# Designs tried in a protein design chat: VH-VL binders against q8ixk2r445to577. Part 319

Target 1, 133 residues: q8ixk2r445to577
Amino acid sequence: FFGMLQNKGLTDYCFDYNPPDENQIVGHQVILYLCHGMGQNQFFEYTSQKEIRYNTHQPEGCIAVEAGMDTLIMHLCEETAPENQKFILQEDGSLFHEQSKKCVQAARKESSDSFVPLLRDCTNSDHQKWFFK
Key: E = the ipSAE of ESMFold2; O = the ipSAE of OpenDDE; V2 = 0.75 times the mean of E and O plus 0.25 times the DockQ between their complexes.

## First folded at step 16 (VH-VL)

Design b104 (framework fv_cosibelimab)
Fold by ESMFold2-Fast, scan of step 16:
Structure b104 (fold): chain C 133 residues (1-133), chain A 120 residues (1-120), chain B 112 residues (1-112)
Amino acid sequence: as target 1 above (133 residues)
Amino acid sequence: EVQLVQSGAEVKKPGSSVKVSCKASGGTFSRWAISWVRQAPGQGLEWMGVIIPLFGTANYAQKFQGRVTITADESTSTAYMELSSLRSEDTAVYYCAKSRYYGRSAFDYWGQGTLVTVSS
Amino acid sequence: NFMLTQPHSVSESPGKTVTISCTRSSGSIAYHYVQWYQQRPGSAPTTVIYEDNQRPSGVPDRFSGSIDSSSNSASLTISGLKTEDEADYYCQSYDTHTKHWVFGGGTKLTVL
């Protein structure tokens, strides 16, 4: 699967990667922003290695979650995907992070009007359901 | 420093087509959003459409759908806007403009503009 | 589809403050960033405010932007008016439904 990764519950919002320096791909948080449908910084690929790749840049970025954290961060992709970069896209649209046993949820960033994907206990909420457009 | 350089002025007859170029330098052209904006004499700015060169994806304002085609050549870092079935009311200065993230970022760099005059 | 409405013209004397409004006809002004552009005769537009209230490098702090959700409008405020501020000013925002940018009709600022 590839395309704009859109949320079922927060219906106008897509995964979005907007680092300040366009030549620096690593270390910034993945956010949610209004879907524009044009690819670019909202284009992601779900791979057979269970990675969510951002391949607009070279070298390619892979979404990761550090142990004990709940934010999605962009890291460099590796030849063999490490466990912290693996997400299971389930039939119901849930993105399950096996290492933490949590699901990716669209959430409002605390003390802000912005939205971000965060790891949360898995529920049947539409805010935890994602699809490629 | 980012720079957008457009092709020179054109005089065209009604019913013909015009193709304006916009050559980019000083950055990652393929990853930008390149919009085209026109301004008829004494009138306001009118957004025509956009292309994301890396993806080849284009989107057009409803008014221009069917008449405008925006393309990009990544090898030369050049965007093009072709407007067909020209009418006298298409006489305007045509600008290309760069934004970093479509739907969010401002048009931070603009071309110098290309005057297209449609007359018989 | 929506319109951004600006006053056609505003005028004020040097040293005073002027505010130019940009009102959105449908949808919330606050859901999308508003940009402001300055255009002097014979020139391409330049950005004076981006993402509601940010200033590009080189734009003096006399220029500021704000959002007012109650009137569904954005405003560009220019304090300490100088003759060189005389120009056309355009607001711009995004339409999620069409995936298009929309410009306001423009405001001619005269400094007399």
Scores: ipSAE 0.677, ipTM 0.891, lowest interface PAE 1.5, mean pLDDT 92

Design b105 (framework fv_cosibelimab)
Fold by ESMFold2-Fast, scan of step 16:
Parts: sequence; structure tokens; C-alpha cells
Structure b105 (fold): chain C 133 residues (1-133), chain A 120 residues (1-120), chain B 112 residues (1-112)
Amino acid sequence: as target 1 above (133 residues)
Amino acid sequence: EVQLVQSGAEVKKPGSSVKVSCKASGGTFSRWAISWVRQAPGQGLEWMGVIIPLFGTANYAQKFQGRVTITADESTSTAYMELSSLRSEDTAVYYCAKSRYYGRSAFDYWGQGTLVTVSS
Amino acid sequence: NFMLTQPHSVSESPGKTVTISCTRSSGSIAYHYVQWYQQRPGSAPTTVIYEDNQRPSGVPDRFSGSIDSSSNSASLTISGLKTEDEADYYCQSYDHSHLGWVFGGGTKLTVL
């Protein structure tokens, strides 16, 4: 799958990556923003290694969750996907983060009107359902 | 340093078309959003449309839909804006401008502008 | 469709402070970032404020931006006015309904 990764519950919001320096893409948090359908910073690829790749940049970035954290951050992709970069996209639309045993949920960023994807206990909430558009 | 260099001034007859170029240097052209903005003499800025070269995806302001076509050539890092069925009210300076992220970033670098004069 | 409304002109003496407003006609001004551009006669616009209140490198700190949700407006404030600040100023914001951009009508700043 590839395209804009949209949330079922937060209608019209997509995975978005907007690092401050376009020449340094690692280390920043993945956000959610209104889907524009133009590709670019909202274009992601789900790979056979269960990675979510941001491949509009060289070198390519892969979404990861650091140990003990609940935020999704951009790392460099590796030849063999490490456990912290593996997300299982299930038939019901859930994104299950294998290492933490938690699901990706659309959530409001603390003290802000902005939205971000966060790891939360898995539920059947539409805020945990994702699809490529 | 990012630079956008536009083609030179044009004088056109009503009913003809014009194609303005915008050559980019100093960065990653394919990953940018390149917008076209015009300004009639003594008037304000008017957004016409945009292209994201890497995706070949273009979008246009409703006022210009059907008359404007924006394209990009990644091999030469050049964006083009073609406006057809020209009228006298299309006389304006046409600018290309770069933005980083679609829908949120400022137009941080602009071309010098191209004057297009439409007269009989 | 929305419009961004700016005063046609503002004027002030050197050394004083001036504020230029940009009011959104429908939808919240806070839903999308507001950018501000300066255009001197015969030149292309340049960015003086991006993402509501950020300054590009090289823009002096006497330029600042703010958002006021109660009036549904963005403002550009220029303190310590200098003659080189004479220019047209344009606000801009994103129109998600049309996946494009809207510019304000522009404000001519005269430094008396």
C-alpha cells in the first residue's frame, strides 16, 4: 500500500511529516494534518517488512517508536527493519506496533489544537483505524 | 542558496497563449511545491496554481481552471506556466514561488517576475 | 470561499509602531498558518513572517506577527519604523476547500 495514510475517526486527517530542516529528516515527530491529496509530506509507503516509509526524501525515512515512548518519530530506514519500526496493518485498519504491543491512535497533542499519532492500548475505536487513500 | 530564475518579458496578442519558465537551483526542486502568482499593474497578488514536480500533481485556482496548465521538467529543474486564450486583463507580472510543505509553508523564495503584456 | 481583508493603507512616522490587520471572512484564522510578505516597488515579494509569528533569517526583530481568534484576524506589527519599511504588505493563508492559497488585498505602508 502507498498513498496518504488517513484516519477513519478523525475524518480528513492524514499522517504528515514536516521537519524544520528539509535536508535533515530524522528525529522529529510525525504529525496529523488535513489531507490534501497532493502527495509530498503526506505520502507514505507500507512495505513487506511492515515499515511505514517516508520515501519522498533521500535517504529514506522510516517511522519508529523509541523504547518507553508513545510518539512516532522519523528514523533512517535499515536494510532489515528493526522491531521498533514494525507496524502491522490489520484488516480492520488497526496499526499494531509489534515491539510495544500497542496501537496507533489519532490524538490531540498536549496543550494544542494539533493532532498526532500516539501509541495507546488497542481498542476498537475509529481513532485507531487507518487506511491508504 | 535557493534561486528561481524566470524567462523574459513577453508581448502577446489577444487569443494567443504564453508559456513562462521558472528554473530552480540550490536545492531539491522535485520535493518542492512551485506556485504561480500574478499581479496586474497596481493590483494585488493572485494565486493561479501549483505543481509538485516529484508527483506531477498540479492544482489550479477556479478562476484559471481550463486556461492554465502548470508543468515541470525534473531533469532541468524547471517549472512552466502556460496561460491560453489571453485577454487584455491578463496583462500582469507573473511570479513563480517555492514552498516547502503543501498547505502550510510560506512561499519562501520567489522568481524575479515575468511581465506579460497582452495588446492588439 | 473566504477572503482575507487588509486595510488599503496605513501611515506612521519614523520610529513609531504600526500594526496591519488581516481578517478572515469565514472559518477560523487559526485553522491554518498565516504568512506575511513585503513587496517594495519593482521587486518580487519577500517573506517577513511565516507560520503566524516566525521570522526568516535576515528579518529584523522589530517585525512580529500574531493571531487573535476573537477578531478572527492575524496582525503584522512593525516597531521602530524606518523609511526602508515603505512597501506593500500581503497576508496569505491556505484554503483547504480548494487546496490552494488566498492572499489579502494588500496594505500600502507609508512612513511619513
Scores: ipSAE 0.666, ipTM 0.890, lowest interface PAE 1.6, mean pLDDT 92

Design b106 (framework fv_cosibelimab)
Fold by ESMFold2-Fast, scan of step 16:
Structure b106 (fold): chain C 133 residues (1-133), chain A 120 residues (1-120), chain B 112 residues (1-112)
Amino acid sequence: as target 1 above (133 residues)
Amino acid sequence: EVQLVQSGAEVKKPGSSVKVSCKASGGTFSRWAISWVRQAPGQGLEWMGVIIPLFGTANYAQKFQGRVTITADESTSTAYMELSSLRSEDTAVYYCAKSRYYGRSAFDYWGQGTLVTVSS
Amino acid sequence: NFMLTQPHSVSESPGKTVTISCTRSSGSIAYHYVQWYQQRPGSAPTTVIYEDNQRPSGVPDRFSGSIDSSSNSASLTISGLKTEDEADYYCQSYDSHKLHWVFGGGTKLTVL
């Protein structure tokens, strides 16, 4: 699968990566932003290694969750995907982070009008359901 | 230092077409969003469309759908806007403009503009 | 479909403060970023405010942007007016349903 990774509950929003420097992709939080349908910084690939890749950049980025955190951040992809970069896209549209046993949920960022994907206990909420457009 | 340099002024007959170029330098052209905006004499700015060169994806304002085509050549870092079936009301200055992220970022760099005059 | 409505013209004396409004006819102004562009005669536009209230490097701190959800409008405020601020000002925001940018009609600022 590849394309814009859109939320079923927060219907106008897609995974989005907007680092301050367009030539440096490591270390910033993945956000949710209004889907524009043009690819670019909203284009992600779900790989056979269960990675979510930001592959329109060189070097390619892979979404990861750091120990003790609930935010998704961009790391460099590795030849063999580490456990913190593995997400299971389930048949119902949930994104299950196997290492933490939590699901990716569309959520409003604390004290902000911005939206971000966060790890939360798995529920049957449409805010935890994702699809490639 | 990002620069957008457009082709020179054109005088065209009604019913013809015009193709304006916009050559980019100083950055990662393929990853940008390149929009085209026109301004008729004494009038405001009007968005025409956009292209993301890396994806070859383009989108057009409804008013221009069917008459405008926006393309990009990554090898020369050049975007093009072709407008067909020209009418006198298409007389305008045409600008290309770069944004970092489509749908979010401002147009941070603009070309100098190309005057297209449509006269009989 | 929506429009961004600006006053056709505003004028003020040097040293004073002026505010230019940009009102969205439908949909919340706060759900999409608003950009502001300055265009001097014979020149291409330049960005003076991006993402509602951010200022590009090189733009004086006399320029500021704000959003007012109660009036569904964005505002560009220029304090300490200088003659060099004389220009046309355009707001811009995004149509997420059409996937299109929309410009306001523009405001001519005269500094007398």
Scores: ipSAE 0.633, ipTM 0.885, lowest interface PAE 1.7, mean pLDDT 92

Design b107 (framework fv_cosibelimab)
Fold by ESMFold2-Fast, scan of step 16:
Formats: sequence, structure tokens, C-alpha cells
Structure b107 (fold): chain C 133 residues (1-133), chain A 120 residues (1-120), chain B 112 residues (1-112)
Amino acid sequence: as target 1 above (133 residues)
Amino acid sequence: EVQLVQSGAEVKKPGSSVKVSCKASGGTFSRWAISWVRQAPGQGLEWMGVIIPLFGTANYAQKFQGRVTITADESTSTAYMELSSLRSEDTAVYYCAKSRYYGRSAFDYWGQGTLVTVSS
Amino acid sequence: NFMLTQPHSVSESPGKTVTISCTRSSGSIAYHYVQWYQQRPGSAPTTVIYEDNQRPSGVPDRFSGSIDSSSNSASLTISGLKTEDEADYYCQSYDTSTKPWVFGGGTKLTVL
């Protein structure tokens, strides 16, 4: 699957990666931003290795969650995907992070009007349901 | 570092078409959003449309829908804006401008501008 | 399908502070980033403020941006005015529904 990864509950918002330096993509948090439908910084690929790849950049970025954390961070893709970079896109639209046993949820960033994807206990909330557009 | 270099001035007759080029250097052209903006003499800036070369996706201001076409050639790092059915009111300086992220980022680099004069 | 409204002109003496407003006709000003551009005669515009309140490298700290949700407006403030600040200033913002960029009508700043 390829495309803009849009949230079913927060319907105007898509996965978005906007590092301050366009030539240095590692280490920043993945955010949610208003879907523009043009690809670019909102274009992701879900691979057969269960990675969510940011293909617009070279070298390619892969979304990861560090141990004990709940934020999605951009790392470099590896030849063999490490466990912290594996997400299972389930039939109901849930993105299940296998290593932590948690689901990706659209959430409001504390004390702000911005939104980010965070790992949360799996529920059946539409805020935990995603689809490629 | 980043430069956008546009084609030279043109004089056109009403009813004709004009195609302006914008050649990019100093960065990753394919991944940018390239917008076209015009400015009639003594008037303000008017956004016409955008293209993201890597995706071939384009969007246009409603006023220009059906008259403007924006394209890109990744092999030459060049964006083009073609405006058809020219009228005297299309006399303007046409700019290309780069932005990092569509819908969010500022136009951080601009071409030098191309004067298009539409007269009989 | 929104408009950004700026005053047509503002003037102020050297060393003083000037504020240029940019009011959005529909939708919240805070929902999308506002950018500000400076244009001198015969030149292409350059960015002086991006993403509401950020300055590009090389733009002096006399330039600042702010958002006021109560009035649905953005403001560009220039302190310590210098003659080289004379230019046209344009605000710009975006709309998700029709996905256009829109520029304000522009404000001519005269430093007298």
C-alpha cells in the first residue's frame, strides 16, 4: 500500500514528516497534519516487511518506536527491519506495533492544538484506525 | 545555494499561449513544491498553481482552472507554466517559487521573474 | 475561497515600530500557518517570517510575527525601522477545503 496515511476518526489529518533540515531526516517525531492530497511529506509506503517507509527521501526513512517510548520517530531503514520498526496494519485499520503490543492513535499534543500519532493501549476507537488514500 | 532561473521576457498577441520555464539547481528539485505566482504592474501577488515533480501532482487556483497547465521535467530539473487564451489583463511578471512542504512551508526561494506582455 | 485583508499602506519614522495586520475572511487564522514576504521595487519577494513567527537566517530580530485568534488576524511587527525596510509586505496562508495558497493584497511601508 502506498499513499497518504489518513485517520478515520480525525478525518482531516494524515501522517506527516516535516524535519527542519530537509537533508537530515533522522531523529524527529512523526506528526499529523491537515491532508493535502499531493503526496510529498505525507506519502508513505507500507511494505511486506511491515515497515512504514518515508520514500520521498534518500536514504529512505522508516518509522520506529524506541523502547519505553510512545512517540513515532524517523530512523534509517535497515536491510532487515528491526522489531521496533514493525507495524501490523490490521483488517479493521488498526496499526499494531508488535514489539510494544500497542496501537497507533491520533492524539492531541499536550497543551497545544497540534496532533501526533502515539502508541496507546489498543481500543476500537476510530482514532486508532488508519487507511491509505 | 538553491537557485531558480526563469526564461526571458515575452511579447504575445491576445488569444495566444505562453510557456515560461523555471530551472532549479542546488537541491532536490523532485521533492520540492514549485508554485507559480504572477504580479500585474503595480498590483499584488496572485497564486496560480503548484506542482510536486516527484509525484506529478498539480493544483490550480480556481481563477486559472482550464487556462493554466503546470508541468515538470525531473531530468532537467525544470518546471513550466503554460497560460492559454491570453488577454491584455494577463500582462504581468510571472514568478516560480519553491516551498519545502506543500500547504505548510513558506516560498523560501523565488525565480527572478519573467515579464509577459500581451498586446496587439 | 477566503481572502486575506491588509492595510494598503502604513508609514512611520526611522527608529519607531510598525505593525501590519492580515485578517482572514473565513476559517480560523490559527488553523494554517501564515507567511510574510518583503518585496522591493524590481525584485522578487523574499521571506521575512515563516510558519507564523519564525525568522529565516539573515533576517534581523527586529522582524516578528504573531497570531491573534480573537480578531482572526496575523501581524507582522518591525521595530527599529530603517530606510531599507521600505518595501511592499505580503501575508500568505492556505486552505484545506480547496487547497489554494492565498496572498493578502499587500501593504506599502514608507519610512519617512
Scores: ipSAE 0.591, ipTM 0.862, lowest interface PAE 1.9, mean pLDDT 91

Design b108 (framework fv_cosibelimab; at its last look DockQ between E and O 0.80; V2 from the best seeds 0.00; counts 0 for: pae E 2.5 > 2)
Fold by OpenDDE, second read of step 17:
Structure b108 (fold): chain C 133 residues (1-133), chain A 120 residues (1-120), chain B 112 residues (1-112)
Amino acid sequence: as target 1 above (133 residues)
Amino acid sequence: EVQLVQSGAEVKKPGSSVKVSCKASGGTFSRWAISWVRQAPGQGLEWMGVIIPLFGTANYAQKFQGRVTITADESTSTAYMELSSLRSEDTAVYYCAKSRYYGRSAFDYWGQGTLVTVSS
Amino acid sequence: NFMLTQPHSVSESPGKTVTISCTRSSGSIAYHYVQWYQQRPGSAPTTVIYEDNQRPSGVPDRFSGSIDSSSNSASLTISGLKTEDEADYYCQSYDHNTKYWVFGGGTKLTVL
């Protein structure tokens, strides 16, 4: 699966990654932003290694969850996907993070009008449903 | 340092076409979005369209739909803007502008501009 | 679709402070970044503010950007005005409906 990773509940919002330094793509938070369908900062790939890759840069970035965090942070992809970079995109659209046993939920950023994907307890909310488009 | 260098001034007849080039250097062309912005004499800036070279995806302002074509050549780090069916009101300075990402990003670098004059 | 509205012109004496407003007609100014560009006579535009209030390298700290959600507007403030600041200034943002970049009409700043 590849393309825009779009949320079902938060209509027209997609995974979006735009680090401040285009030469340094790791260490920043993945956000949600209105889908534009032009690729680039909204282009992701779900791989057979259960990675969500930011496949627009070399070396490639993979979404990771750091210890004690509920945010999605970009790390470098590795030859063998580390446990904190493994996600299961379920048939029902839920995006499950294996290590934390939590689901990725579209959420409003605290004290902001912006949105971010956050790890939350798994529910049947459409805000935890994702699909590639 | 990133630089955008555009092709030289053009003088065109009404009904003809013009193709302006924008060569990028000093960075990774494939990581960018390249927009074209024009400015008629004494007027403001007008966004025309954009291309994402890595994906070959382009989007155009409604005003220019069907008349403008924006392309990119990654091998030469060059973007192109072709405007057809030229009319006198197309007389303007045309700029290419680079942004990091589509949508929210600023045009952080600009070409020097290309004057296109359309006259009988 | 939305529009960005700027005053046509502003003027002030050297050393003073000027503010140029940019009002968004629809959509939240708080969620859509505003950029500011300076264009001196006979020159290409240059970026002076990006992402509401960030200043590129080489742009003096006399230039600052701000957002006012209550009025759905952005502002460019230039303190310690210098003759070299005389230029046209354009705000710019993004229309997620059309997926277009949108410019304001521009403001001519005259240093008296």
Scores: ipSAE 0.804, ipTM 0.932, lowest interface PAE 0.7, mean pLDDT 95
Fold by ESMFold2-Fast, scan of step 16:
Structure b108 (fold): chain C 133 residues (1-133), chain A 120 residues (1-120), chain B 112 residues (1-112)
Amino acid sequence: as target 1 above (133 residues)
Amino acid sequence: EVQLVQSGAEVKKPGSSVKVSCKASGGTFSRWAISWVRQAPGQGLEWMGVIIPLFGTANYAQKFQGRVTITADESTSTAYMELSSLRSEDTAVYYCAKSRYYGRSAFDYWGQGTLVTVSS
Amino acid sequence: NFMLTQPHSVSESPGKTVTISCTRSSGSIAYHYVQWYQQRPGSAPTTVIYEDNQRPSGVPDRFSGSIDSSSNSASLTISGLKTEDEADYYCQSYDHNTKYWVFGGGTKLTVL
């Protein structure tokens, strides 16, 4: 699976990576932004190793969640994916983070009208359902 | 740092085609969004279309669909804009411009412009 | 889809403050970022404001941007006006429905 990773409930929003420096991609939060359909910073690959890779950069970025946190952060991909970088994309569209036992949900960021993917307790909400387009 | 260098001025006859080049240096050309913008003498800026070189994905303003083709050659870090069926009204300076993220980022670097004159 | 409307021209004396408006015809001006470009005769445009109110490195703090939802417009404000500010100014925003960039018609700033 690869393409723009879109939310079923928050229609027209996609995973998006927009760090302050386009050539220094580690350590920043993954956001949700209106889908533009052009690939670029909204293009992700779901691998057989259960990674969500940002392949348009070298070295490649991999989405991770640090212990005790609920935000998705870009880290460098490793030869063997660490547990904090593994997500199970299930048949119902849920994106399950194995290490934390939580699901990725589209949510508002703090007091703003901006949206981000966050780890939340798993529910059957459409805001926790994702698909590649 | 980032620089966009365009091909030189052209004089064309009505009904012909023109292909303008835009050579990029100083950054990650393949990951950028490269737009083409024209400006007729004494007139404002008009967006024509865009390409994202890494993906080969392009989008064109309605007015130019069917006449404009934007392409990119990653091996030479060069974007091209070809406009066919030229009319005198196509006389303009044509600019390429780079943006970091499509649909969000400003056009932070521009080419110097290429004057295309269409006359009989 | 939508148009961005700017005054055709504005003029002001050196040292004064000038404001150039950019009004969106349909949909909220706040739906997407507004950028502002300065173009001097014979030159390509350069960015003076990006993402509504941010200044690129090298642009003096006399330049500022703002959004006014009540008038559905963005504004470029230049304080301490200098003769070198004389130029054409263009606003720009993005149309999510068409996935096109849209430019305003441009404003000629004359410093009298």
Scores: ipSAE 0.704, ipTM 0.897, lowest interface PAE 1.3, mean pLDDT 92
Fold by ESMFold2, look of step 18:
Structure b108 (fold): chain C 133 residues (1-133), chain A 120 residues (1-120), chain B 112 residues (1-112)
Amino acid sequence: as target 1 above (133 residues)
Amino acid sequence: EVQLVQSGAEVKKPGSSVKVSCKASGGTFSRWAISWVRQAPGQGLEWMGVIIPLFGTANYAQKFQGRVTITADESTSTAYMELSSLRSEDTAVYYCAKSRYYGRSAFDYWGQGTLVTVSS
Amino acid sequence: NFMLTQPHSVSESPGKTVTISCTRSSGSIAYHYVQWYQQRPGSAPTTVIYEDNQRPSGVPDRFSGSIDSSSNSASLTISGLKTEDEADYYCQSYDHNTKYWVFGGGTKLTVL
């Protein structure tokens, strides 16, 4: 799967990655932003190794969750995918993080009009449902 | 560091076409959003459309749909805007401008502008 | 499908403060960043405020930006006005429905 990774519950919002320095892609948080359909900072690939890749740079970025955290952070992809970079995109649209046993949910960032993907206990909420377009 | 250098002024007859170039340097041209903005004499800024060269994705303002084509050549780091079926009201300065991320970022670098005059 | 409305002109004496408004006709101004550009005659625009209230390097701190959600407007404020501030000023925001960038009509600032 590849393209815009969209949320079902937060309509018309996509995974978006916009590090302050476009040449230093490691260590920044993935956000949600209105889908623009132009590719670029909203283009992602889901691989057979269960990675969510940011494929616009070399070396490529892979989404990870650091131990004890609930935020999705960009790391470098590795030849053998680390456990914290493995997500299962299930047929019902849930995006399950294997290591933490939690699901990715669209959430409002505290006291703001902005949104981010966060790990939460898995539910049937449409805010935990994702699809590529 | 980042520079956008545009082609020179042009004088065109009604009904013809013009193609303005915008050569980029000092950065990662292929990943930028390159917009075209025009300004008629004494008037304000008007967004015409955009290209993201690496993805080949373009979007055009409805007013110009069917008359404007925005393209890019990654090998020369050059964007182009072609406007067809020119009319006198197309007389304007045409700017290229870049933003880092589409839908969010400011136009942080602008070309010097290209005057296109449409006259009989 | 929205417009950004600015006053046609504003004027004030050196040392005073001016505020230029930018009103969004539909959709919330708070959900999309507003940028402000300065344009002197014969020159390309330059950014003076980005992301609502941030200044690029080299822009004096007498330039400030703000958002008022209740009036659905943005403002550019220039304090300690100097004659070199005389220029046209444009606000800009994004239209999610069309995926277009939209400019305000522009405001001519005259420093008397």
Scores: ipSAE 0.419, ipTM 0.801, lowest interface PAE 2.5, mean pLDDT 90
ESMFold2 (binder alone), look of step 18: mean pLDDT 90; pTM 0.919
OpenDDE, look of step 18: ipSAE 0.800; ipTM 0.931

Design b109 (framework fv_cosibelimab)
Fold by OpenDDE, second read of step 17:
Structure b109 (fold): chain C 133 residues (1-133), chain A 120 residues (1-120), chain B 112 residues (1-112)
Amino acid sequence: as target 1 above (133 residues)
Amino acid sequence: EVQLVQSGAEVKKPGSSVKVSCKASGGTFSRWAISWVRQAPGQGLEWMGVIIPLFGTANYAQKFQGRVTITADESTSTAYMELSSLRSEDTAVYYCAKSRYYGRSAFDYWGQGTLVTVSS
Amino acid sequence: NFMLTQPHSVSESPGKTVTISCTRSSGSIAYHYVQWYQQRPGSAPTTVIYEDNQRPSGVPDRFSGSIDSSSNSASLTISGLKTEDEADYYCQSYDHSSKLWVFGGGTKLTVL
């Protein structure tokens, strides 16, 4: 699967990656933003290694969850996907992070009108449902 | 340092077409969005359209739909804007502008502008 | 679609502070970044503020940007005004509905 990764509950919002330095694509948080369908910062790929890849840049970035964190941070992809970069996009649309045993939920950023994907306990909320478009 | 260098001034007849080029340097062209913005004499800035070179995806202001074509050549790091069916109202300085990400990012670098004069 | 409305002109003496407003006609300004561009006479625009309040390298800290959700407006503030600041200033944002980049009408700043 590839393209925009869009949230069901938070209508018209997609995964979006916009690091401050276009030459440094790792170490920053993945956010949610209104879907534009133009590729680029909203283009992701779900791989057979259970990675969510941001492969518009070289080297390729993969979404990871750092220890003790509930945010999605861009790391470099590795030949063998590390455990903290493995996600299961389930049939019901839930995006499950294997290592943390939590689901990715569209949430409002604290003290902001912006939105971010965060790890939360898995529920049947549409805010935890995702699909590629 | 990122630079955008545009082609030279053009003088065109009504009904004709013009194609302006914008060559980028000092960065990774494929990572950008390239927009075209024009400015009529004594007037403000007007966005015309954008292209994402890596994907070849383009979007245009409705005002110019069917009359403008924006393309990009990654091999030469060059974006192009072609405007057809020219009229006197199209007389303006045309700028290419680079942004990091579609939609939300600023035009952080601008070309020097290309004057297009449409007159009979 | 939305419009960004700026005052046509503002003027102030050197050393003083000037503020240029940019009001969004529809949609929340809080959800969409505002950019500011400076255009000196006979020159191409340059970015002075991006993402509401960020300054590019080389832009002096005399330039600052802010957002006021209550008035649905953005503001460019220039402190310690210098003669070189005389220029046209444009605000800009993005309309996700129409997928358009929208510029304000521009404000001519005259340094007296």
Scores: ipSAE 0.541, ipTM 0.874, lowest interface PAE 1.2, mean pLDDT 94
Fold by ESMFold2-Fast, scan of step 16:
Structure b109 (fold): chain C 133 residues (1-133), chain A 120 residues (1-120), chain B 112 residues (1-112)
Amino acid sequence: as target 1 above (133 residues)
Amino acid sequence: EVQLVQSGAEVKKPGSSVKVSCKASGGTFSRWAISWVRQAPGQGLEWMGVIIPLFGTANYAQKFQGRVTITADESTSTAYMELSSLRSEDTAVYYCAKSRYYGRSAFDYWGQGTLVTVSS
Amino acid sequence: NFMLTQPHSVSESPGKTVTISCTRSSGSIAYHYVQWYQQRPGSAPTTVIYEDNQRPSGVPDRFSGSIDSSSNSASLTISGLKTEDEADYYCQSYDHSSKLWVFGGGTKLTVL
């Protein structure tokens, strides 16, 4: 699967990566932004290793969640995906983070009107349902 | 530093087509959004369309749909805008402009502009 | 489809402050970023404000941008006016439903 990773509940929003420096793509938080449909920084690939890969840049980035955290951060992809980079895209559209046993949810960023994907306890909410467009 | 360099001025007859080029340097051309904007003499800026070179995806303003085609050649870091069925109202300076992210980022670098004159 | 409306012209004396408005006809001005461009005669436009209120490096701090949701408008404010500020100014915004950019009609700033 590849394309723009769109939220079922927050229907106009897609996974989006907008680091301050386009030549240094690791270490920043993944956000949600209005889907533009043109690929670019909203294009992700779901791989056989259960990675969500940002492959419009070289070197490629892989989304990770560090232990004890709930934010999705861009890391460099590794030859063998570490546990913190593994997400199970389920048949119902849930994106399950194996290491934490939590689901990715579209949520408001603290102290802001902007939106971000965060790990939350798994529910049947449409804000936890994702699909590639 | 990023630079966009456009092809030279053209004089065309009504009913013909024009193809303007925009060569990029100083950055990662394929990952940008390259828009085309025109400005008729003494008038305002008018957005025509965009291309994302890496994906070959283009989108056009409704007014130009069917007459404009925007393409890109990643091997030469060059974007093109072709406008067909030219009429006198198409006389304008045509600009290419780069933005980092489509739908969000400003047009942070512009080409110098290409004057296209349509005369009978 | 939406329209961005600017005054056709504004004039002010050197050292004073001027504000140029940009009003959105449909959809919220705050849902999408507003950019501002300066165009001097014979030149391509250059960005003076991006993403509502951010200033590119090299743009003096006397240029500022703001959003007013109550009037559905954006404003470009230039304080301490200098003769070199004489130019056309354009606002620009985006529509997510159509996926299209739109420019305002432009404002000619004369510094007398």
Scores: ipSAE 0.757, ipTM 0.912, lowest interface PAE 1.2, mean pLDDT 92

